VH-VL binders against q8wwc4. Designs and how they scored, part 10

Target 1, 195 residues: q8wwc4
Amino acid sequence: STEEKPQQHQKTKMIVLGFSNPINWVRTRIKAFLIWAYFDKEFSITEFSEGAKQAFAHVSKLLSQCKFDLLEELVAKEVLHALKEKVTSLPDNHKNALAANIDEIVFTSTGDISIYYDEKGRKFVNILMCFWYLTSANIPSETLRGASVFQVKLGNQNVETKQLLSASYEFQREFTQGVKPDWTIARIEHSKLLE
Key: E = the ipSAE of ESMFold2; O = the ipSAE of OpenDDE; V2 = 0.75 times the mean of E and O plus 0.25 times the DockQ between their complexes.

## First folded at step 2 (VH-VL; framework fv_burosumab)

Design v04 (at its last look DockQ between E and O 0.61; V2 from the best seeds 0.00; counts 0 for: pae E 15.7 > 2)
Fold by ESMFold2, look of step 2:
Structure v04 (fold): chain C 195 residues (1-195), chain A 118 residues (1-118), chain B 106 residues (1-106)
Amino acid sequence: as target 1 above (195 residues)
Amino acid sequence: QVQLVQSGAEVKKPGASVKVSCKASGYTFTSYYMHWVRQAPGQGLEWMGIINPSGGDTSNAQKFQGRVTMTRDTSTSTVYMELSSLRSEDTAVYYCARDYWEGYFDYWGQGTMVTVSS
Amino acid sequence: AIQLTQSPSSLSASVGDRVTITCRASQGISSYLVWYQQKPGKAPKLLIYDASSLESGVPSRFSGSGSGTDFTLTISSLQPEDFATYYCQQYDSYPTFGPGTKVDIK
């Protein structure tokens, strides 16, 4: 429906679904400050969000290619096990729709930040990241409720049809004394594709 | 009307300690974080640390680790900053500043001059 | 640690001049930047938050712009009461301040 100019880059974005919860935004800044204050003096929510965007693009591409061996150190073991079965069962066009090109991630939102201890007294931080991205994958629009379809002109005679999809990746890091600081993806949701 | 009123100027010898107070009024004391920022004569602003007045939790800038202690008294709506083992380099105006939820400071105390000289 | 630099470190300008002060961050901080004005012997005063939002009661000749790493404070028509030092501060993580820009009225 919407015609895009010949140049497409990070500064010019097309956003169809994108309002931030302003109370949630304030809460995430306070919780990010608490991570900085009590857990990691070098923590920055802006820097984390850019890294999470890169991770989302990388992981989603590997998922679409069914390269599960390459995901073992990035995704929690139990989550990866469930993903193998779900992704393998998808039609090829749905698998292709999982992949997000970094340049086509049009909106990134920080959702919930959880700071907690498990039953063993281990310290955790979970950060939910939500991504909206465009895909050229050929999926039935009628089947995928809530999806938006965009047409992007690549030349005078070419029309590239894009669909807007969303995904939620939950990142987890253990801050327990003596544990190496690694972020692991503890939950992956691709709305309407993997659920 | 938000006010942050600090204790008066202090003159100290090297090796001593100083405790500066900041009394808050005109708002709910426990709903806003409080920061301490100092400024040496003719110099810029230097962040020292933060206190959550609700629970008393603190975090200090690395430069002041082990020398600064921040406390509060919720019954008097007062925050305190104590700097120990004073050096001549600690000569500065010390400010308390209220955090406007986002990490920037909408109200500042009038400042407390602390002079450290032999 | 997010370091901020400011330029120029000082300047002299005439009443009515347009003055621009720059703040640069060592990494992207989105729009989480604030500007303070400080007059001699006084506490800093908040001017601009969120890079470009004017604090209540601040004259409209003050404006801010920028995002990411490069930010500016502009005084469109300098007044005698604008003699002061101006500091930027980021709040993307723990607060850090720029070194300040002193504005002298010619």
Scores: ipSAE 0.000, ipTM 0.455, lowest interface PAE 15.7, mean pLDDT 80
Fold by OpenDDE, look of step 2:
Structure v04 (fold): chain C 195 residues (1-195), chain A 118 residues (1-118), chain B 106 residues (1-106)
Amino acid sequence: as target 1 above (195 residues)
Amino acid sequence: QVQLVQSGAEVKKPGASVKVSCKASGYTFTSYYMHWVRQAPGQGLEWMGIINPSGGDTSNAQKFQGRVTMTRDTSTSTVYMELSSLRSEDTAVYYCARDYWEGYFDYWGQGTMVTVSS
Amino acid sequence: AIQLTQSPSSLSASVGDRVTITCRASQGISSYLVWYQQKPGKAPKLLIYDASSLESGVPSRFSGSGSGTDFTLTISSLQPEDFATYYCQQYDSYPTFGPGTKVDIK
């Protein structure tokens, strides 16, 4: 029995050089600190980021498939309604480009964290997450102004052309006593696809 | 130079309360969070809680919820930690530690030994 | 709660030896890890922050590495004054400490 040595899939690490504003980075860290300190001691920004990545992959796929009913518990109603109109009108290649697999996500960053109280004294935390992912969808370059095109060669396979896209998802959680501690998506942006 | 000077050793009976002080100097007192960490003899370090720069907000470890009170006096640059309903298991060295805004500690007090014995 | 483990619990080494201590987290904590040195009867002293950043005034023989769940503290050449217990601490969530590693000098 020739034990087939698992082919080490050489994960091509793409380094996305983003201009990180050092001030924003510090603010994000401080706000993350405040979350575990005063809202949820079990909160971990690292764990949250991983969860957000998974949520993004899942939600983006459902969007690409126009399965809006399945998003009702995950995405704010107002956002979902707006997305339904925008996504439905997209051509199929653009719809396909919305979908991101976890393995296609090359970079994840935490954007702004907002902590606010409403008029009723309810406490909310919003965390903006930014995702960069590679898509094999064939989108005309004219439509994706500024999108970077990459040629990816995986091992002995043919050179595949992929485009780098970005998406931003804002996650919201209410920290009011008695409210279910679930994160919901309060905002979805797909740059160049959902304008 | 940043200094955190704590009050002296305490001996208490079970059921009593102890209040430890931590006087800060050498920096802007109202700009930093303060933590309390304890260490039982021969044991590791245990986080107890945090107090914000203004002294208006505190967060305690669940283990100490209801028994620990942290306060600040800006006029004297002093932080206080009071632990009530003392048990033998509360015998430990208690430290105040300054937060560097991220949840780790760059400066520590010298520690206060609290002994709880019948 | 994020749990930290350390290995070994204790070690004995000679002056000049390379010493490596490991810290493992129960979940990913990115680089939100610090190392402290504590001498008998003294408060802990900060050595490394953000997993690999050397605190000001700390000798260069100390270094930290790692990310995610696995971290290491290295003393490149052990000195007599390095006799102490070393603790890792994470701050990705509320602060938790490793159990400590005692370093005895032969």
Scores: ipSAE 0.777, ipTM 0.902, lowest interface PAE 0.6, mean pLDDT 91
ESMFold2 (binder alone), look of step 2: mean pLDDT 93; pTM 0.943

Design v05 (at its last look DockQ between E and O 0.03; V2 from the best seeds 0.00; counts 0 for: pae E 16.8 > 2, placed apart)
Fold by OpenDDE, look of step 2:
Structure v05 (fold): chain C 195 residues (1-195), chain A 118 residues (1-118), chain B 106 residues (1-106)
Amino acid sequence: as target 1 above (195 residues)
Amino acid sequence: QVQLVQSGAEVKKPGASVKVSCKASGYTFTSYYMHWVRQAPGQGLEWMGLINPSGGSTSNAQKFQGRVTMTRDTSTSTVYMELSSLRSEDTAVYYCARDYWEGYFDYWGQGTMVTVSS
Amino acid sequence: AIQLTQSPSSLSASVGDRVTITCRASQGISSYLVWYQQKPGKAPKLLIYDASSLESGVPSRFSGSGSGTDFTLTISSLQPEDFATYYCQQYDSYPTFGPGTKVDIK
């Protein structure tokens, strides 16, 4: 029985040179510090980012499939309603372009972190996550102003043309005693697809 | 030069309280968080908690919750850590440590030995 | 809590030797790791921050590497004054320390 050595999928690390504003990076780090210091000592920005990446992959796929009922527990109701209208009206190729597999995500960045109290004294944390992913969806270049087209050759496979897309998901958690400590998605933006 | 100078060694009985001081100099006292870390004899380092620059907020490790009180006096540039209901297991060197923005420590006090014995 | 382990717990080396100490985290912590040196009867001293950045005033023979869960402190050429215990500490979450590695000089 020749144990076929699993072909090491050479993950082509695409270095997306994002203009990280050093000031924003410092601010983000400080705010992350404040979260574990005063809200949840077990909070890890690294772990959160990984979870967010998985959530993005899952939610984006469901969106592409118009499975809105399955998103009711994950996405804020107001956001879901707006998305339902926008996504349903999209052409199929645009819908397909919404979906991101984990292996297609080439870059993840933490955006702004917001800590705020509401009028009732409830504490909330919002974390904006930005994702860059490659899609094989055939979207006309005219509709994707500024989208970078990449030719990706994976090993001995044929050169595939992929487009780099970006999405932003804002995650929210309430830190009130007695409230379930779950993160929900409070905002979804797919640049160039959901305007 | 940044300096953190702690109070002298303490010997306490079980059930008593101890208050350790840490006097800071050589930098803007109200701009940095201060942490407390302890080390039992022959053991590793254990984080106890932090106090913010203004002294208005603290965050303590769960292990010490309810027993540790951290305070800050801006007029004297001094941070205090009080540990109550002392046990033999609290025998350790206690350090104040200055936070460098993100939760690691660039400057340390010389340490204060606290011995809890019956 | 994020747990850190270190290997080895102790080692003996000669002056001039290359010394390598490893620190492993129970979960990914990106590059949010520091290394301290502690001599007997003294407070810890910061050596490396952000996994690989050398603190000001620290000799260049000290270096840090790693990301995610696995980190390494390297002393390229051990000096007599390097007799100490070395601790890793993560700050991705609330601070936790490794158990330490004692370096004895032969």
Scores: ipSAE 0.797, ipTM 0.913, lowest interface PAE 0.6, mean pLDDT 91
Fold by ESMFold2, look of step 2:
Structure v05 (fold): chain C 195 residues (1-195), chain A 118 residues (1-118), chain B 106 residues (1-106)
Amino acid sequence: as target 1 above (195 residues)
Amino acid sequence: QVQLVQSGAEVKKPGASVKVSCKASGYTFTSYYMHWVRQAPGQGLEWMGLINPSGGSTSNAQKFQGRVTMTRDTSTSTVYMELSSLRSEDTAVYYCARDYWEGYFDYWGQGTMVTVSS
Amino acid sequence: AIQLTQSPSSLSASVGDRVTITCRASQGISSYLVWYQQKPGKAPKLLIYDASSLESGVPSRFSGSGSGTDFTLTISSLQPEDFATYYCQQYDSYPTFGPGTKVDIK
């Protein structure tokens, strides 16, 4: 009769289906080339994406622990201000669900890349990164209706249940001549947890 | 393996400055905060400040504001702490300490003794 | 800033004794407390983080408990290498340290 498919196959299929957008992929590659060509010859979207994944793991953990003072080095002050009350008010299981273990980030993708000048003529690049990660936090189904769930198996028996969550972090760097190269996080969204 | 190796002991007169180095190895230098903590002889631990090696931004304890300067060199994976206008009460062992973005220290340097006497 | 106190400031104990050290914060810090061990002439060594989580390579005779403002470090059976000074440190914000508890051989 019917056998349960391995979780790894479902996870792999879901990642492929959810993140293939050839139009967006082409547009992000063109914008990454423009950064390289006109702003910074040392820029690499591949190297940036690896660093962004590390930053997401670190920042999401600090955010789940409400360590806003330590986040001032990485996250724009106005973003922290907007999030402080929301995160502090979350139930503990929702706070725990914010944290992404780096080994459980199953997919990353580059979303929108924006290249622009502000009203003072400063040059900026914003890169939206999207992350999908597994969590063992117990989130009621009513808050995450339709969310994917996964079971971790040992042999043919399930040991624990995990949910697949997503988050979007927007990174910003000023490329104005003479300004130190530094990326800050200008937007943080955690799907269904911090809308 | 992770190592933090600090520069050697220093003897200074009041009013001088001292610059202590901390060379990191065995990990991605820019992925961790680096803190400086000192300990006067026979006394407890005192936090001085931190540097984010990725961008070089710093946050200093109020007591040391205006006297401490922290810098880093990513090409050599080295952090520097310079303390100016030294006084005899600055006599201490100075430690660098690594922080994985959480605020506590999983690895410490061996310490650098700085003695301030006339 | 968040102030930490430790009790006792020093104690004398024999090998095999159970030792309990307390740390108290001036305000709630959830579980964001760490314990260090320091021997003379050496850098501090991380023992416990997140109030109760044992750092890799630390013997299981060390344990931590508490949340909010009151925390304890327990050494279940004191060994000769455990005679040292123990510091708590909070990381709910920028670090502050307790004054230390010295554990001496009796």
Scores: ipSAE 0.000, ipTM 0.474, lowest interface PAE 16.8, mean pLDDT 80
ESMFold2 (binder alone), look of step 2: mean pLDDT 94; pTM 0.947

## First folded at step 3 (VH-VL; framework fv_burosumab)

Design a01
Fold by ESMFold2-Fast, scan of step 3:
Structure a01 (fold): chain C 195 residues (1-195), chain A 118 residues (1-118), chain B 106 residues (1-106)
Amino acid sequence: as target 1 above (195 residues)
Amino acid sequence: QVQLVQSGAEVKKPGASVKVSCKASGYTFTSYWMHWVRQAPGQGLEWMGIINPSGGSTSNAQKFQGRVTMTRDTSTSTVYMELSSLRSEDTAVYYCARDYWEGYFDYWGQGTMVTVSS
Amino acid sequence: AIQLTQSPSSLSASVGDRVTITCRASQSISSYLVWYQQKPGKAPKLLIYDASSLESGVPSRFSGSGSGTDFTLTISSLQPEDFATYYCQQYDSYPTFGPGTKVDIK
């Protein structure tokens, strides 16, 4: 990944410490640059990230409701098969905790971006998105080791207590000439709920 | 220190081809990507494409596909942009511009005026 | 393609004035926006990158702000050498430029 990064940029930028690792930000920009430069000139990492948040909110809600037939074109077949078994066996409170309301997604991070060709010349891009979201679902603390509890203001004098959970969704697109330009979810990880 | 020096002005007839050069100095030529951007008289800036000077791979804007060819010569630290089948609408100043993997340009060549007229 | 618009298309101001130029994107581009200064007969020069970061060697009177779709370039105290056209450019996708804002100094 960094094999292609030539030399240290001669200009320095003051990076305010916050939600993102500065090294990850630079790495993500390089990969995004390569995607739009060589694969898809209409690609936008910001637009993709917003679309991924919408997809996460939508898919997670359908999973929590066990509406797997509606996920057949959004999630890879083998991933969906595994999810059916795991999700269906979850207690209702755990199912409810899978769902992320778009308004409750607190933080979104772009993880690994993989750009590769298979031996048949097909081009693939995989983008790992990590989401942190708030949930009102009541999950036992033994199940959510390390989970954080936050108070959320619901108006001038109202506060609701919610738990912070994270999920990682890997999006894949094939850029091979003539292939439909759709993103599909190739991996879903939720270590607290889906083991 | 860093300089991008472009070839001189060209006057071409419609249907001809033009090849503009951009010689880099003051840095490691193969460590930075190079873009081509043009500007018609009195108009704004228009992106044309990009070349990787290390491997020679290129990617061109849709509008110029089939007409633009970008190449480089590592021995002279020079990139080239050749535009074929010239039309009067191609009259513009053509710039090379350096990119450090971010998609914006920290150094620009001085520009090469290409005039297409009968 | 991500389209950029700038406002105003031109303006005239006196030395010492505060000048603000805006750039709007057709879709959210986070902070992936840069500003260039182009003087007559010259190539563009990078002023601001990542929406608000000042390029090394650029006077501190230049500043940038904004995120998403709305961005501004501010010159806090206009100097004679600031006579130029200013362009915004996004790099969230393949590069596209705003139409430019011409700043005339009286």
Scores: ipSAE 0.298, ipTM 0.715, lowest interface PAE 3.8, mean pLDDT 85

Design a02
Fold by ESMFold2-Fast, scan of step 3:
Structure a02 (fold): chain C 195 residues (1-195), chain A 118 residues (1-118), chain B 106 residues (1-106)
Amino acid sequence: as target 1 above (195 residues)
Amino acid sequence: QVQLVQSGAEVKKPGASVKVSCKASGYTFTSYYMHWVRQAPGQGLEWMGIIDPSGGSTSNAQKFQGRVTMTRDTSTSTVYMELSSLRSEDTAVYYCARDYWEGYFDYWGQGTMVTVSS
Amino acid sequence: AIQLTQSPSSLSASVGDRVTITCRASQGISNYLVWYQQKPGKAPKLLIYDASSLESGVPSRFSGSGSGTDFTLTISSLQPEDFATYYCQQYDSYPTFGPGTKVDIK
């Protein structure tokens, strides 16, 4: 209708992150059942997701500060070796953009879940987590060709401009009896900052 | 039209076993998980376990571990729940309930009353 | 196991009243919560899934809200057929149910 109310048009750039992938969601639930059935009946996707979000915030800050010694128990050795060279070579503004504050994580999605058994009966689970987070780091627009930029309004007169970035962290745990029940990070992907 | 039709009421003595059936119709039997939930008279709902009708894999609540066995027959689109070593506190209405990989139940059977008494 | 509590355990209301029932989880469960209605002698009926999504065929007077640990079921204008027991259930881990809230005629 040509007489649509003018005040309903967008005043700020809206961020829509809620598009569910039904096929991926179904696959995630099926594999969650397999974890319940064979590995850990107390497994909770939400508890795991909240823990992964905390780990992402923590690990990303340590990476941005090049505190690699503190990451040796959290990140797989081969992954940490590759990250050390890539992160150290980043400009300071890009390093700052790697860090996600827990309060600025806008959306979290559980990606693929991989369940692996080896010939010795060791049980492994890998869970890919995708995080969308806001950053005030000053990153050149050319570096973030596909990234969203939007305004965050605090009150009627206070406006802060932030950029939306995404990162994917893969968490791995061995469920073999007698093994310490720790999650480690087996993969980190950040297409705009860590290629 | 989706329907879950359960077997009739049972009266058992302590120590006996009971096997409740739930026949599914109106949908693809192997495309949905099936759960078993019970309700003691005047009490709330208690989850017992889940079965994957496609592969036959099951996961049971720890409280029923060793006493409950869930099976299915794909040729008749029927799931079964067998509870052994019955006690008076097992007196309850037992429900089967359908789940499309989500963890909640869109269709329920009518319930089967199992009474355990001397 | 994730434990759910409901308040109140029972309430008395009149037709036309606004009824609010709460469900609290022992840990965060995001929006992985559903509400069921159960009438005496009947199986439960799904009302709301994903904390706030109305099941097809359920009257719009029913609504759900909340996320994390605190959830609410609201009936905006109670009808005679709404007198029942209401249960919440989480599906973030293996399913657990709240103890139920009975809605009786005043």
Scores: ipSAE 0.050, ipTM 0.628, lowest interface PAE 5.8, mean pLDDT 83

Design a03
Fold by ESMFold2-Fast, scan of step 3:
Structure a03 (fold): chain C 195 residues (1-195), chain A 118 residues (1-118), chain B 106 residues (1-106)
Amino acid sequence: as target 1 above (195 residues)
Amino acid sequence: QVQLVQSGAEVKKPGASVKVSCKASGYTFTSYYMHWVRQAPGQGLEWMGIINPSGGSTENAQKFQGRVTMTRDTSTSTVYMELSSLRSEDTAVYYCARDYWEGYFDYWGQGTMVTVSS
Amino acid sequence: AIQLTQSPSSLSASVGDRVTITCRASQGISTYLVWYQQKPGKAPKLLIYDASSLESGVPSRFSGSGSGTDFTLTISSLQPEDFATYYCQQYDSYPTFGPGTKVDIK
């Protein structure tokens, strides 16, 4: 009977490799249109996805190097605090596997887009992005669900072995009038590395 | 308690324009999107478009492109739908409906009958 | 545009009857489907959202089920106030409505 915000979407860990289904793609286009129409006339899901790829490459590299101070403006404070503990405790090969080189991101999928208002009328958009990327980090294949191992030829008949991993990053922006229009990372999931 | 109160019935000649109003109360006007839906006599429901009362941004159904204009006035918590170049087939009850979230409607106005006749 | 069809177009029933109405989408819409009740001369009223979630204040005799392309609205024991036209609506894309099912008294 009192005004309350809609329930926020459920948090889901990404543990398998997959592709966007056509229906989810259509739904994502509708929500992207709603963001464009009602929040930001400059918003484009295609441009956002490219920016998100850049952010993923940058943030994942800083995480792998434990440069947490440089992430304070990019990652939500409570998320960064949890990540500091988890990442610092990882073996070096697992830390290296967190990093995605922009050129090694083989597929990007837009997950759910959530548009909601809180009890005070603040407006939020959350966009879940899933990235599939190749890494040369030496991680036992059996610890990675859905991982694939590739043999890649190097120029002089050498072969490099790479593993395919996935990570999900959730980006959040507040569209309330007078609020700084910055995207922040509100969630990072890597089921086998950041449990 | 949420209420959407629409303007009274209109009778127009073909070629004229009609502007229907919908005044919202009982909630924060700028926190919910508003849609317009019409229903011809004895027929089903047809979606016309959506407006964000906060920024004034709109999206109209393709069928109504070029003829429908949606606006709002935040000082009076009112949305408007103007339909131009009226034809006899535009005779219908026009509803405003509040978007709960994601495009379904939890509260509806009482409807405004628009009759187009010579 | 996503097309919705409803079956039957109309039905006659008695108080106490179990009534089922179906809605089919031209493509998969997950659970992004809503049911409305409309009485003559009145605006539609939300009954079911997200295919199966009962709107607050709606009697428990109403229930919804389905996902993908096939959806059902069930009234377990029809009451006099339930004689109305029922519409399904999808919100997986731009909103579209089914043609309606009229539930009339025998």
Scores: ipSAE 0.000, ipTM 0.444, lowest interface PAE 16.7, mean pLDDT 78

Design a04
Fold by ESMFold2-Fast, scan of step 3:
Structure a04 (fold): chain C 195 residues (1-195), chain A 118 residues (1-118), chain B 106 residues (1-106)
Amino acid sequence: as target 1 above (195 residues)
Amino acid sequence: QVQLVQSGAEVKKPGASVKVSCKASGYTFTSYYMHWVRQAPGQGLEWMGFINPSGGSTSNAQKFQGRVTMTRDTSTSTVYMELSSLRSEDTAVYYCARDYWEGYFDYWGQGTMVTVSS
Amino acid sequence: AIQLTQSPSSLSASVGDRVTITCRASQGISSYLVWYQQKPGKAPKLLIYEASSLESGVPSRFSGSGSGTDFTLTISSLQPEDFATYYCQQYDSYPTFGPGTKVDIK
């Protein structure tokens, strides 16, 4: 009768981070329309965003497993070279934190859209995608300064700790006449893991 | 008090061309794209293409490639849509519609009936 | 190409009725969907933009909802001036229209 009840952690609410500046949203929409209008009549920013989310989940998993050969057609060669050096040097728990499960991506945001010509007259579109995702990888708080930590109560018995991380992937496509219309990843940034 | 005023009804023979005009007033003509949408009798709406009145650049739906030409005259704030090689299935009401960079239309012209018959 | 379907193709209703029209896209279009009203012999009129935003001057009995692939236009209490054909249109890619839903008097 004098025994104390077991203490349990309460559910922690999940916070979705996604404040879009209305002016930036309008600019992004205008640039997406210009891509459709002048470059590719089949282009859809919504379809692109869903594809980019799938690409992020796939590429991040391959990076976490150091399967760089499988990334050669998805990621620019110079970017892959830099990533290979950085990723291979990471501890296993940090490598695991790079991988985003598709079901754990809680928010996506379209960043900058750039339309430009290079010195050879080739036409490019670059779309920066920002992803916010939860990871169960056990990373020291020191490494994740500023990251949000969430505790999820599984049923009535277990508590799982997940951390909210963000990654930015820049997708590039060349619209030069006669060039194959493939999207490639031209930049990957992860401020907590790849700095 | 935005207004889009279109030219009058036309009757054409198969193989002919028709040129429909749309005069804009009440706003800065070069700040908005102008689209063309048609509607055959008893049918739904069909997008044809657009023109950027500022630069004069155009884009047309695949179905109309090679047959439609869109132009504008900034001095009169007027856009034009010319459809060539007319067929009976081109019988429709043709609308101009204003777009502020979004791809949907807040103001429409009154429509121009084009009838193609022998 | 993004295709839109509307249900029903037509309906008959009485003044005061609640009317619901649906629009389905062949692929995800986020909230990039617009609703137009067209009366016989007239050009279409914008009712709702960005799936749920009411255009200025449009009566509050009109409302829109949905995102992704499934969208709904609702008229909470049908008025005589609401008998018309209603079209959805997506603007996530090059514009495409639904086939229209005709609202007739019963």
Scores: ipSAE 0.000, ipTM 0.437, lowest interface PAE 18.7, mean pLDDT 80

